# VH-VL binders against p58978, part 17

Target 1, 218 residues: p58978
Amino acid sequence: MTNTEIFNKLTNAIVTQDIAGCAKLTQEALDAGISPLDIITKGLSPGMKIIGDKFEAAEIFLPQIMMSGKAMSSAMEILTPELEKTKVEGEEGTGLAITFVAEGDIHDIGHRLVTTMLGANGFDILDLGVDVLNETVIEEAAKRKGQKIILVGSALMTTSMLGQKDLMDRLREENLRDSVKCMFGGAPVSDKWIDEIGADATAENAAEAAKVALNVMK

## First folded at step 5 (VH-VL)

Design s51 (framework fv_retifanlimab)
Fold by ESMFold2-Fast, scan of step 5:
Structure s51 (fold): chain C 218 residues (1-218), chain A 122 residues (1-122), chain B 111 residues (1-111)
Amino acid sequence: as target 1 above (218 residues)
Amino acid sequence: QVQLVQSGAEVKKPGASVKVSCKASGYTFTKYYMNWVRQAPGQGLEWIGVINPYGGSTWLDQKFKDRVTITVDKSTSTAYMELSSLRSEDTAVYYCARVPYKFGSGYAFDIWGQGTLVTVSS
Amino acid sequence: EIVLTQSPATLSLSPGERATLSCRASQSVSSYGNSYMNWFQQKPGQPPKLLIHDASNRATGVPSRFSGSGSGTDFTLTISSLEPEDFAVYFCQQRSNWPYTFGGGTKVEIK
């Protein structure tokens, strides 16, 4: 089977909510010598984009996207140990990524993918999860003064932009703003908005997020 | 039990400013965003903007951004909307209304203030 | 901004009749399995009252004769059998994107 055929089958497994098939195809891809990163970026991630677009268009509903998330999760259980083996040992200076989804927001799938891509690109990860209070983010950053840190926040809807601004204001009030880099993602987040709130960067998708984060931390 | 109570009617001259208050009771003030909406006599509803009472962050419709300031006083659970450089077309009933900040809550604009009539006349 | 167009502007009916009100959005207001369209009822001298949230969910205390449907850009509010207290102005409102926007309203009046 060609790599393209394997990638297409992985994409289809995500879109059709085939949990067992996704795990099986992921293992077959690894056995064929395909890198864990390529399996994610060329097979699984395209499927997540398709299912996300369908969910946004209300062509599918919460149970289907949750099942696609479970298919993705089954693949990641196989891929995570392989990514750990390929981690560059002794690489330093990249930094710590503190990843989170804004308070009131439960969007998990995109967040997990961004977090995984950051880890695959040399970041140490502190994943705070979903529905995370700004105060919790501030506390975790304050514990680690002097470390090279990027805060990576995701927001689902336009209303969560106020939470991003509140986080930036709180960082300034706590005298932590200059100690960290800040990258925010989400459909309504633009470079103009990032400039307005005084954050460092935004990224449209998970693959871009890792590259942007590396550039911000240089 | 859950209520939003607004200040009384105002009559202002063109060029003046008006500040409308909205006092919340019966719920945790910082768990809901506060929105401001106006309605000119016999016309439809026009959204002005929103404030997060927890941090004081605001987002305003571009039409109002240069003339409106929204603030909160957490100690009194009161939101304020100040509109400057008043014109005759600003004559309207001004409403405050709450919106939950949580994704999937569904009960946006479930509680409204009674409205404050602002009349701008020469 | 998302423009909401309501039709008809005025609906003249008798008590007991069915009312069907339309709201069309200039772009989709549906995402993440939800349609972020609300319906409000307004009577003279009163603030708007929430009837339907997220396209089809009836708000607390709202009579079962009120129902909402639709997704994407095309939404409908239905009153199955008009009562005297239902003669009012009805507004649709999207909460998908800031700025939040309202339709121009449909006045349901006695024939």
Scores: ipSAE 0.007, ipTM 0.536, lowest interface PAE 9.8, mean pLDDT 83

Design s52 (framework fv_retifanlimab)
Fold by ESMFold2-Fast, scan of step 5:
Structure s52 (fold): chain C 218 residues (1-218), chain A 122 residues (1-122), chain B 111 residues (1-111)
Amino acid sequence: as target 1 above (218 residues)
Amino acid sequence: QVQLVQSGAEVKKPGASVKVSCKASGYTFTSYYMNWVRQAPGQGLEWIGIINPSGGSTWLDQKFKDRVTITVDKSTSTAYMELSSLRSEDTAVYYCARVPYKFWSGYAFDIWGQGTLVTVSS
Amino acid sequence: EIVLTQSPATLSLSPGERATLSCRASQSVDSYGISYMNWFQQKPGQPPKLLIHDASNRATGVPSRFSGSGSGTDFTLTISSLEPEDFAVYFCQQRSNWPYTFGGGTKVEIK
């Protein structure tokens, strides 16, 4: 089977909530010599984007997205050890990534992917988890003035994006904006939104997030 | 398989501090958040705070923010709760309890430690 | 903070009878189509045990005689036919917002 066929089957396994098939196809892809990163970016993440878009459009409901999340988790259980073996030739002192999912958002699969990819690419990680209050993010940043810090926030739904704007406003009010870099991701996050709220970057997917973060921290 | 085992009972004087441990086994320690909850004799349950063992980040109830520190030692899969400036009102059984952080998570406190009795008396 | 009020404080029943326990929240605990209300059982000298999560889902190993219902601010725990081991204190707990809060408890005792 071609790599494209494998990626399409992985995407379909996520969309159809095929937990066992997703794990099996992930192992087969690794056995075929496909990189863990390609399996995620070209196979699994496209499926999560499809299911996330359908959920946002109210075409599917929470039980379906939860099951797709389980399919993704089964694949990540296999892929995480492989990703941890990867070492990138990064500049020493790449920095600290403070990672979180916006207040009111419970979707952690994309967050876990971004956090894992950042760690694999030389960042120190402070992972605050899901449904994180902006106050918590501000407090953690304020404790570390003078360090190279990037705040990495995710939002799956448009309602969660308002938290990103509130965080940027709060950083400016607390005179912390210039001491950090800010990268926000998630299906509804666009370059226009980043410009509007005055953040530094966005990335289309978890693998791209690591590349973008490294560029921002140059 | 999955267990949380806490340190033994403590007797302290007012003004002292106490540090309670909670050792996890049978699961990946960093894949679950850890909570601390207390219960005064014959009373209800009072939530103290939560820690993410992976990053060490904590959130504490306002009532405890100035007196409680929650930490983890990933090498021993152990969580700690330290309470300072002890008062007689702090006499209680202190529990650790794990919770999953997954996006479908309303599944909270599925595994609890056996409890540690802390007695504060002059 | 979300305040949880449980009623009655004490429920005196005989084995075989039906128990109905109430928990009312000061604010809705619903988000994303889920009611973040949990129920715990506690026996003397033991830690609490999870019975019901997300209003109506039984935890692993919990007997079918236990059921939960409700949404928004009003929740009920029902024990269809009390067994001797069911005489205990029951607490509701919300995970909708920090700080997490517990109800005051309902003691189910032998008549």
Scores: ipSAE 0.007, ipTM 0.457, lowest interface PAE 10.0, mean pLDDT 83

Design s53 (framework fv_retifanlimab)
Fold by ESMFold2-Fast, scan of step 5:
Structure s53 (fold): chain C 218 residues (1-218), chain A 122 residues (1-122), chain B 111 residues (1-111)
Amino acid sequence: as target 1 above (218 residues)
Amino acid sequence: QVQLVQSGAEVKKPGASVKVSCKASGYTFTSYYMNWVRQAPGQGLEWIGVINPSGGSTWLDQKFKDRVTITVDKSTSTAYMELSSLRSEDTAVYYCARVPYRFGSGYAFDIWGQGTLVTVSS
Amino acid sequence: EIVLTQSPATLSLSPGERATLSCRASQSVDSFGNSYMNWFQQKPGQPPKLLIHYASNRATGVPSRFSGSGSGTDFTLTISSLEPEDFAVYFCQQRSNWPYTFGGGTKVEIK
């Protein structure tokens, strides 16, 4: 019915781990003329934030997060081709985004979303996946010294977020800090945290992540 | 033998600056971070900051950012901590301590200097 | 900053007795499946000496009578049977968040 009603139903489908309902509601939203970006930022991502907050508060556990991830994944399978139809080719020098989920974190929901948005906005993508050792991120950046690179890390919980501090320390140790830009996201990541660890940026949602990444790569 | 040897005791007036040295030997200086920590008489330990000797990059506690400078001289394997605008409450023993961040002890301070007493009095 | 509270402030025991020292953090010091809590021993006129890192790993050369345990916000240092050389001040220290912070110390003294 209304866009707000559809967004609320999408949010609820993520929170209640309704895989089939999430896919159905995503298709209904597209059929109603809602942009793929609005479906993600106003419907799906708010659900992921709620479930992440509940997990951090110990109100839910790892199996529920993984099930919400499957609901999100079912929606992204529908949305990815639609985003590709509207993809803008990046200008020469837009850069490479090396995307990953922090060591100790196996939640790929937010990561897949951010990676898709970066690609849709002209970045070349090197997706390292989940539970990525900081050593692996350092090695991939070092191989490409001289390229325009942004490291994009996601964390869904506070324990994984602290790994972002370790990554920043290691970039400095390896004399690579000034060779890359660093953007971190996830429910526990704040502007204060980014300032404390000396990273370049954070974003409140996946759509904003692409906009922020483009800005820091100018 | 791995050693960190610090400069001798200093007596300073309020408003002056002090520069403490920490000379490393027995290991590769640039392979370990160097931290600075102080301890006021009869009190606990307070972290000041850290330097990566290979690149010269530093990170300081916000409390000290506007009056502490940490530097290194790689040719002499020596780290320095300079504290300006001294106050009586800066009276403390100042320690350097290394941490084998990437290759070692889980980021713990494994070797410490003997300490340098800095007294600030009129 | 993360505040570390040690208790008791003073522990009076005889040689051969078991010492149990507590350190509580104002927020979790866990990251990457590890607890970034260290323990140091300090004797008068000397710098601190590392005993335990990652909450439970003994540093090189540290006797087996020293053990660390705990996770999250609650940590314990145990000395199973006090030797004369163990009477000292013990500090906990976290390196999970900036700035690095130390506890106020527990003095283990002869009864």
Scores: ipSAE 0.000, ipTM 0.434, lowest interface PAE 15.2, mean pLDDT 81

Design s54 (framework fv_retifanlimab)
Fold by ESMFold2-Fast, scan of step 5:
Structure s54 (fold): chain C 218 residues (1-218), chain A 122 residues (1-122), chain B 111 residues (1-111)
Amino acid sequence: as target 1 above (218 residues)
Amino acid sequence: QVQLVQSGAEVKKPGASVKVSCKASGYTFTRYYMNWVRQAPGQGLEWIGIINPSGGSTWLDQKFKDRVTITVDKSTSTAYMELSSLRSEDTAVYYCARVPYKFGSGYAFDIWGQGTLVTVSS
Amino acid sequence: EIVLTQSPATLSLSPGERATLSCRASQSVDSYGNSYMNWFQQKPGQPPKLLIHYASNRATGVPSRFSGSGSGTDFTLTISSLEPEDFAVYFCQQRSYWPYTFGGGTKVEIK
């Protein structure tokens, strides 16, 4: 089958919540010589976008998107070791991505996808996980002053989004704002919000996050 | 028990400032954002803004951001809303209300203060 | 800002009757399978009391005669059989985006 056919099958596996099929198709794509990054960007992420759009339109509900997330997770368990094999450690000019989910927010799937996509695109990764205190983010940035750093945070609740403003205010107070780039994502995060808090960017989905981050860091 | 207790009624002249307090008890103060909402006599509810008690960061409605300052004192678990350049149209009951920032930890606007009547007149 | 329009402004009903209150948003308040629409009850001299969160989830201690429904831009609060204590003003509120906004209210009064 063509690469396009394989990508379409991967997309359909995500959309139909086919956990086992998604893992199997991912392994088959790797065995066929398709790059891990292409599997993610051309097969899996398009599926996540489709279900995300349907979820936002209330055409599907939380149980369905959670199951699609499990299908994506099964693929990522296979792809993550392969991405690590192809990563060029110490690549000059890309920078460090410090990734985290805002304090009070425990949604993991989107965070994992963004973190993996950044790593696949040459970023060094410091993954702080979920429910991360702004103090922790500030401390990690402060001890790496002088390095090329992008802070990549997400919030899936409007309430936890205020923490992004707190982080920006803290960066300014600590004289760290000019030392880092800041990209925030999540359903309630808009371009207007990014402008209001004075951050650098937002991305619509995990696949776009790496492209946006690379543009911000150049 | 969880409660928010506000300061008492205020009577102010036009051009003055008023500072209303909201003391929280029965929960971890920094685990909930604090909102301020007002209601003019016989009118509906109007949202003023929100503060993260942990970091002190605020977001204010465009209508209020030139005249309102929201602050917290973590040592006393108290939030404050100061409104300056008072006009007769600012006569209202001012409420504080909490919102959880942690996913699944509660309902938004589940606990409200009793309200503080601010009257602006000569 | 998201504008919430409540209708009717006033409902004049008798105890035992069904009350249906509408709230329409100028744009969708849905995000990632959640409808960020709340309903509050307010009685004279009291702060608002949360009744419904996420469009249809009843708050703790709220009687089962209260129910919320709807998604996107159109929402309804239903009181299946009015009790004397239910005569009050009801407000819808969206918390999808800042600024948080409230509807103008629907007064449920005794006929």
Scores: ipSAE 0.006, ipTM 0.496, lowest interface PAE 11.4, mean pLDDT 82

Design s55 (framework fv_retifanlimab)
Fold by ESMFold2-Fast, scan of step 5:
Structure s55 (fold): chain C 218 residues (1-218), chain A 122 residues (1-122), chain B 111 residues (1-111)
Amino acid sequence: as target 1 above (218 residues)
Amino acid sequence: QVQLVQSGAEVKKPGASVKVSCKASGYTFTSYYMNWVRQAPGQGLEWIGVINPYGGSTWLDQKFKDRVTITVDKSTSTAYMELSSLRSEDTAVYYCARVPYKFGSGYAFDIWGQGTLVTVSS
Amino acid sequence: EIVLTQSPATLSLSPGERATLSCRASQSVDSYGYSYMNWFQQKPGQPPKLLIHDASNRATGVPSRFSGSGSGTDFTLTISSLEPEDFAVYFCQQRSDWPYTFGGGTKVEIK
């Protein structure tokens, strides 16, 4: 099978909620010598993008996206040990990533993948989970004023975009904006939106998120 | 045909509440933010707030946050704006208007409802 | 909040004449290469109709006689040659920051 054929099958497994097939195809991709990063960025993440877009368009509903999440999770169970082998080390430590899914958003698939990639790339992790109030994020950042911190908010749906603006405004009100870096990701998040709210970065997919975060934290 | 159809005119007493509906058709309801804007007779336009129909996340102008609730019913593609503790100054035409959430230069209120006149009189 | 000031409040013109409407913002509505200023037309008894989005982009179906220009704090709506249906109230609106705000309107009326 060509790499392109394997990537297309992985994408289809995510879109069709094929949990067992996704795990099998992920192992086949590793056995074929494909890097864990390529499996994620070229196979799995494109599928999550498609399913997220369909969900946002109301072409599919919560049960379908949750099942696609289970397919993604089955692949990540196989990929996580391989990603840990490529962990990057920094002399002074890379910094702390505070990861969360915005208030009102319970979709954690992209969040878990981003959190895993950040940890694999040398970040210390404080994972606040899903449906996280902006006040909670601000409190955790305030407790650690003076540390190297990046706030990483993941959004699978447009519901969290309004919350990202509110978070940026509150960081400014609390005099914390200059004390942290802010990166937002997910299907509805764009460079234009990041620029509008005055955040620091976005990334197209979870694997690139770690690279972007490292650049931002220099 | 993309349409936003609002509920009919209301006459209320001071201190009462009013709930205005906005039924969407001809597009994917959850792909657009829904905004509410009012206009007092002979006056300009005043933004009230916005909702993302999928998850129900809202942002309200500070002056309305204690009196306004915006909600949606996805099964009927209908948005609602409820305004409580009505005063005579709340007499206005209330509009719903959709806006694309997607990035790019297209962020604007491109489709509006016909308006709902709310009259508050003692 | 960003305050939008429109001038003149009233513009009295005849069909065929050029209309130039101004909108000034209390602070810049530009963000990283975009100018987040929109223009709407409103006729009595009707909701506002989108004419121009993001300073200079005509909305679908809007005649070419309508054009928008400007950046930062200073924006202009131009109607190159007024048609009878163009006599209406025009509002500018910014989406650069919350809350969204509208200008007070410019009434274009027949002489």
Scores: ipSAE 0.000, ipTM 0.424, lowest interface PAE 17.2, mean pLDDT 81

Design s56 (framework fv_retifanlimab)
Fold by ESMFold2-Fast, scan of step 5:
Structure s56 (fold): chain C 218 residues (1-218), chain A 120 residues (1-120), chain B 111 residues (1-111)
Amino acid sequence: as target 1 above (218 residues)
Amino acid sequence: QVQLVQSGAEVKKPGASVKVSCKASGYTFTSYYMNWVRQAPGQGLEWIGVINPSGGSTWLDQKFKDRVTITVDKSTSTAYMELSSLRSEDTAVYYCARVPYKFGYAFDIWGQGTLVTVSS
Amino acid sequence: EIVLTQSPATLSLSPGERATLSCRASQSVDSYGISYMNWFQQKPGQPPKLLIHYASNRATGVPSRFSGSGSGTDFTLTISSLEPEDFAVYFCQQRSNWPYTFGGGTKVEIK
């Protein structure tokens, strides 16, 4: 099978909630020599974008998006060990990345990949997972006031990106904004949005996220 | 098969500590948060805290922060909850329960429970 | 913390009757369109068993007689026609905010 053919099948497996097929195709892609990053960015992630868009448009309901998420998770269980092999020795004093998916968003594609790439590039990681309450993020930042910290959040749906604005507002309210750096990503996140909410950066994809984070933490 | 198997019943004196284990099998340990919940005899459920097995980060209910430590051993897919300075009111069945931090059911798989009895 | 209040504390019914259980939260458990309310069934000597998650989604293997409804602060678990095995304690649980909290439980007992 060509790479394009495999990517299209992976995208379709996510969109059609084919959990077993997604895992099988992911293993076949690895066996064919396709990089874990390409499997995610060219095959799996496009499927999650499609399903997220359909959910936001009310064309599908929560059970379907949850099953697409399970298909993605089955693939990530296979891909995570391979991604960890891309470890790069970081520089001491890089800082702590607190990673999370915005409150109200159950998609973990960007989060998992970004978290892995940040760790591979020398960040200490505190991974809060998905659907993380802003209160939780604030509490973790407050515990570490004075430490070199970057908050790294992702949102796949336009609705859930409002959580990023709420987080920025809460950081200012709690007088913590100047104590952290903030980087947000996800399909609906733009430079205009980052400017509007007063965050520090965004990145086009997970591979770029580590480079952007390192630059922000200088 | 997916299962959570907890350590056996414990009898402790006031002031002692107890460490309960929860061994996971049949799934990827780091893809699920592990929660701890207790239930005093004949009473309701009380959430203690949660751990992300991947990074080891924890969140504990304020009432337990000074006495509870939750840890994991990724090599054995085992979570631990240690409760110190035991009091008679800590007598309860302690449960571990997994939650997908990505997608799926909340608290979908529970351990069988560990009875901790605190008596003089 | 979010306090969950379940009512009634005890519900005495016969097999075949409809059971309606209430759970009220001290503040909204909804986040951006999703209700983070779960329902559990517990029988003596057993761990709790998940019945409903996200307010209305039935867990795998749970009979169709169980249904959940509600949003915001007001939630209901309905058992359309009680079977003998349904006499148990039922707990609601929110996971909208940490700390996660449970209701006090409703005991459904045979009349």
Scores: ipSAE 0.007, ipTM 0.438, lowest interface PAE 12.4, mean pLDDT 82

Design s57 (framework fv_retifanlimab)
Fold by ESMFold2-Fast, scan of step 5:
Structure s57 (fold): chain C 218 residues (1-218), chain A 122 residues (1-122), chain B 111 residues (1-111)
Amino acid sequence: as target 1 above (218 residues)
Amino acid sequence: QVQLVQSGAEVKKPGASVKVSCKASGYTFTSYYMNWVRQAPGQGLEWIGVINPSGGSTWLDQKFKDRVTITVDKSTSTAYMELSSLRSEDTAVYYCARVPYKWGSGYAFDIWGQGTLVTVSS
Amino acid sequence: EIVLTQSPATLSLSPGERATLSCRASQSVDSFGNSYMNWFQQKPGQPPKLLIHGASNRATGVPSRFSGSGSGTDFTLTISSLEPEDFAVYFCQQRSNWPYTFGGGTKVEIK
């Protein structure tokens, strides 16, 4: 099987909620010598985008997207240790990434990918998980005033994305805005939205998120 | 003085909707989140959702997401909670409660409205 | 969601006695050394009143006989010597994660 064929099968496993098939195909891809990064960026991530778009369009509903999330999670359990084996030790002072899924959003879909890629690229990780209150994010940032911090939020739904504006407003109110960098991602997040709320960056996919984060932390 | 004043008691039939108001005074309305909590007679407290009056963003417990809408009118410093498709199980006292925009474990629902009894009966 | 379990459901005591109320969370409500656990007192016909925030900090105006302790998943509210006005229902509440949740309550009643 060509790499393109295996990537297409991985994408289809995510889209069809095939948890066992996704794990099996991920292991087969690793055994075939395909890099963990390529499995994520060329196989799994495209599937996540398809299901995210379908959910936003109301073509699929919460049960289906949760099952696709489980398929992704099964693959990431296999891939995360492999990424850890290959990462170069980060330089002191790379910074801390505080990662979270916006309040009102329980979808772990893009979040785990972004968190893993940031860690593989030398960031220290503080992963707050899913459905995270803006108050919790602000408190973690406030405790670490003076450290190099990037807040990395993911949102799959438009309603949870609107919470990103509230987070930015609250960072300004608490005099924390200048103490952190802010990067937001997810299907509804655009460069126009980032400009409107006054955040620092967005990234098209999880692989780009790490590169963008490194750039904004310069 | 800081206070939250809620609208009066309501009696509704199953299938109807109810809209409860919570008028804030004595503080900057847009500096505090407004939460809604209910309590069935003789039972415990159940969180419904929250609104940020500044931006209008809302977060609802998934249990209520299909039936509850929370809104604000900044010109009158009033928050509203509308609950549709009422059932007998919705009979409860409904409270609004504020929490500061401040971060940290040290902040809590410090001021509550007096409560609005909503009775759903045939 | 985080489930909070309060015990006992009812505590029958006399004035002057010590009351110890428990609240257990289905998962940790701590974030880097801070516990997002609050305690409220409620009397019949009244809204809840904040007693303790952040597991152990008394709210303004709350008497020193009220104290909170605990971390992670196991929390306690203690009333060192019950006064007549302390006979009420007590609720724990977490603000660690949305949805915010409350315990089922402990009724402290006169023996």
Scores: ipSAE 0.000, ipTM 0.423, lowest interface PAE 16.2, mean pLDDT 81

Design s58 (framework fv_retifanlimab)
Fold by ESMFold2-Fast, scan of step 5:
Structure s58 (fold): chain C 218 residues (1-218), chain A 122 residues (1-122), chain B 111 residues (1-111)
Amino acid sequence: as target 1 above (218 residues)
Amino acid sequence: QVQLVQSGAEVKKPGASVKVSCKASGYTFTSYWMNWVRQAPGQGLEWIGVINPSGGRTWLDQKFKDRVTITVDKSTSTAYMELSSLRSEDTAVYYCARVPYKFGSGYAFDIWGQGTLVTVSS
Amino acid sequence: EIVLTQSPATLSLSPGERATLSCRASQSVDSYGISYMNWFQQKPGQPPKLLIHDASNRATGVPSRFSGSGSGTDFTLTISSLEPEDFAVYFCQQRSNWPYTFGGGTKVEIK
């Protein structure tokens, strides 16, 4: 099968939620000598873009995008060890997304979708999970001075959203603000709030979050 | 089989404290958060709070913050809810309910304990 | 606090009929394209049982006659053809914001 044919099949496997087919095609692509990065950027990521666009347009709903996310995850389980072998010191990619849900907040599904879409769009992912202390986020950013980093935080409650201001204040205090980009989301998060706390961006949904993050990291 | 088994019914005097237990089995205890919800006889459901078993952190409804303590014992896979300064209006069935983190499972109260009736009367 | 209002309070129907239950939120429960609204069934002497999570996703083992729909502030639970075991109280629940809140319930009773 040509490279173009296998990329198209990978894209279709994501779009049709074919978990087993996606894993099989990913292994076939590796066996054919296609780079892990090309499999992601030319095969898998286009499929997630299609599904994300449909979700953004309300043409599909949570079950479909979650199943496509599972198909993507099955491929990434195969690709992650190969990516580790091919990492080059000093190579600049899309960047690292450090993803987290604010302290005191356990709303996880939106966060998982954003994290999945970021990974599908070429970001390396460090997922800190839910109920994450600002101190933990600061520590992870500080360990990686000089890397291209975007902090991607979500808060679905007004009380946990206030922690985003504290995080921005802490980044300035620790002289880390200029070392990272910051994108925050969640139901109470607005463009006005982002402007008030001096963060870089927000997004309305998971598909938009990936697109905005790519623009912010340019 | 996944189960949450709660301690038995309690009868308390006003001003006393009650401690209800919720023993988990059939799954990895620290991979699921544990919520507490109560229901007065013939009434609706009221959320009390939640605990992350891994770190022991808790978040409570403001109505209960001064009277409720939620804890876990990881060695026995048991969660506890203690309610102090009991009043007659605290008479209710108290439930524990777990919340999953698994991608694709939905973030909902998927498994509930059988409930513990706490009666507060003089 | 997000207030959930369920209507009607009581729905009297016969087996085989369609039941439509409504839940309205005082503010949107949506975030990033997801509606954080769940539905539970409760029978006397039993704990609530999860039916629908995140507006429209049927929980494992729940019969296909149960479906959920809606977004923002307006949500519906539909039972396409009532079976004898479906006569129970149904609660909606939001997890968009703390405190988590429940609707007052709709009792589906046999005519």
Scores: ipSAE 0.006, ipTM 0.490, lowest interface PAE 10.9, mean pLDDT 82

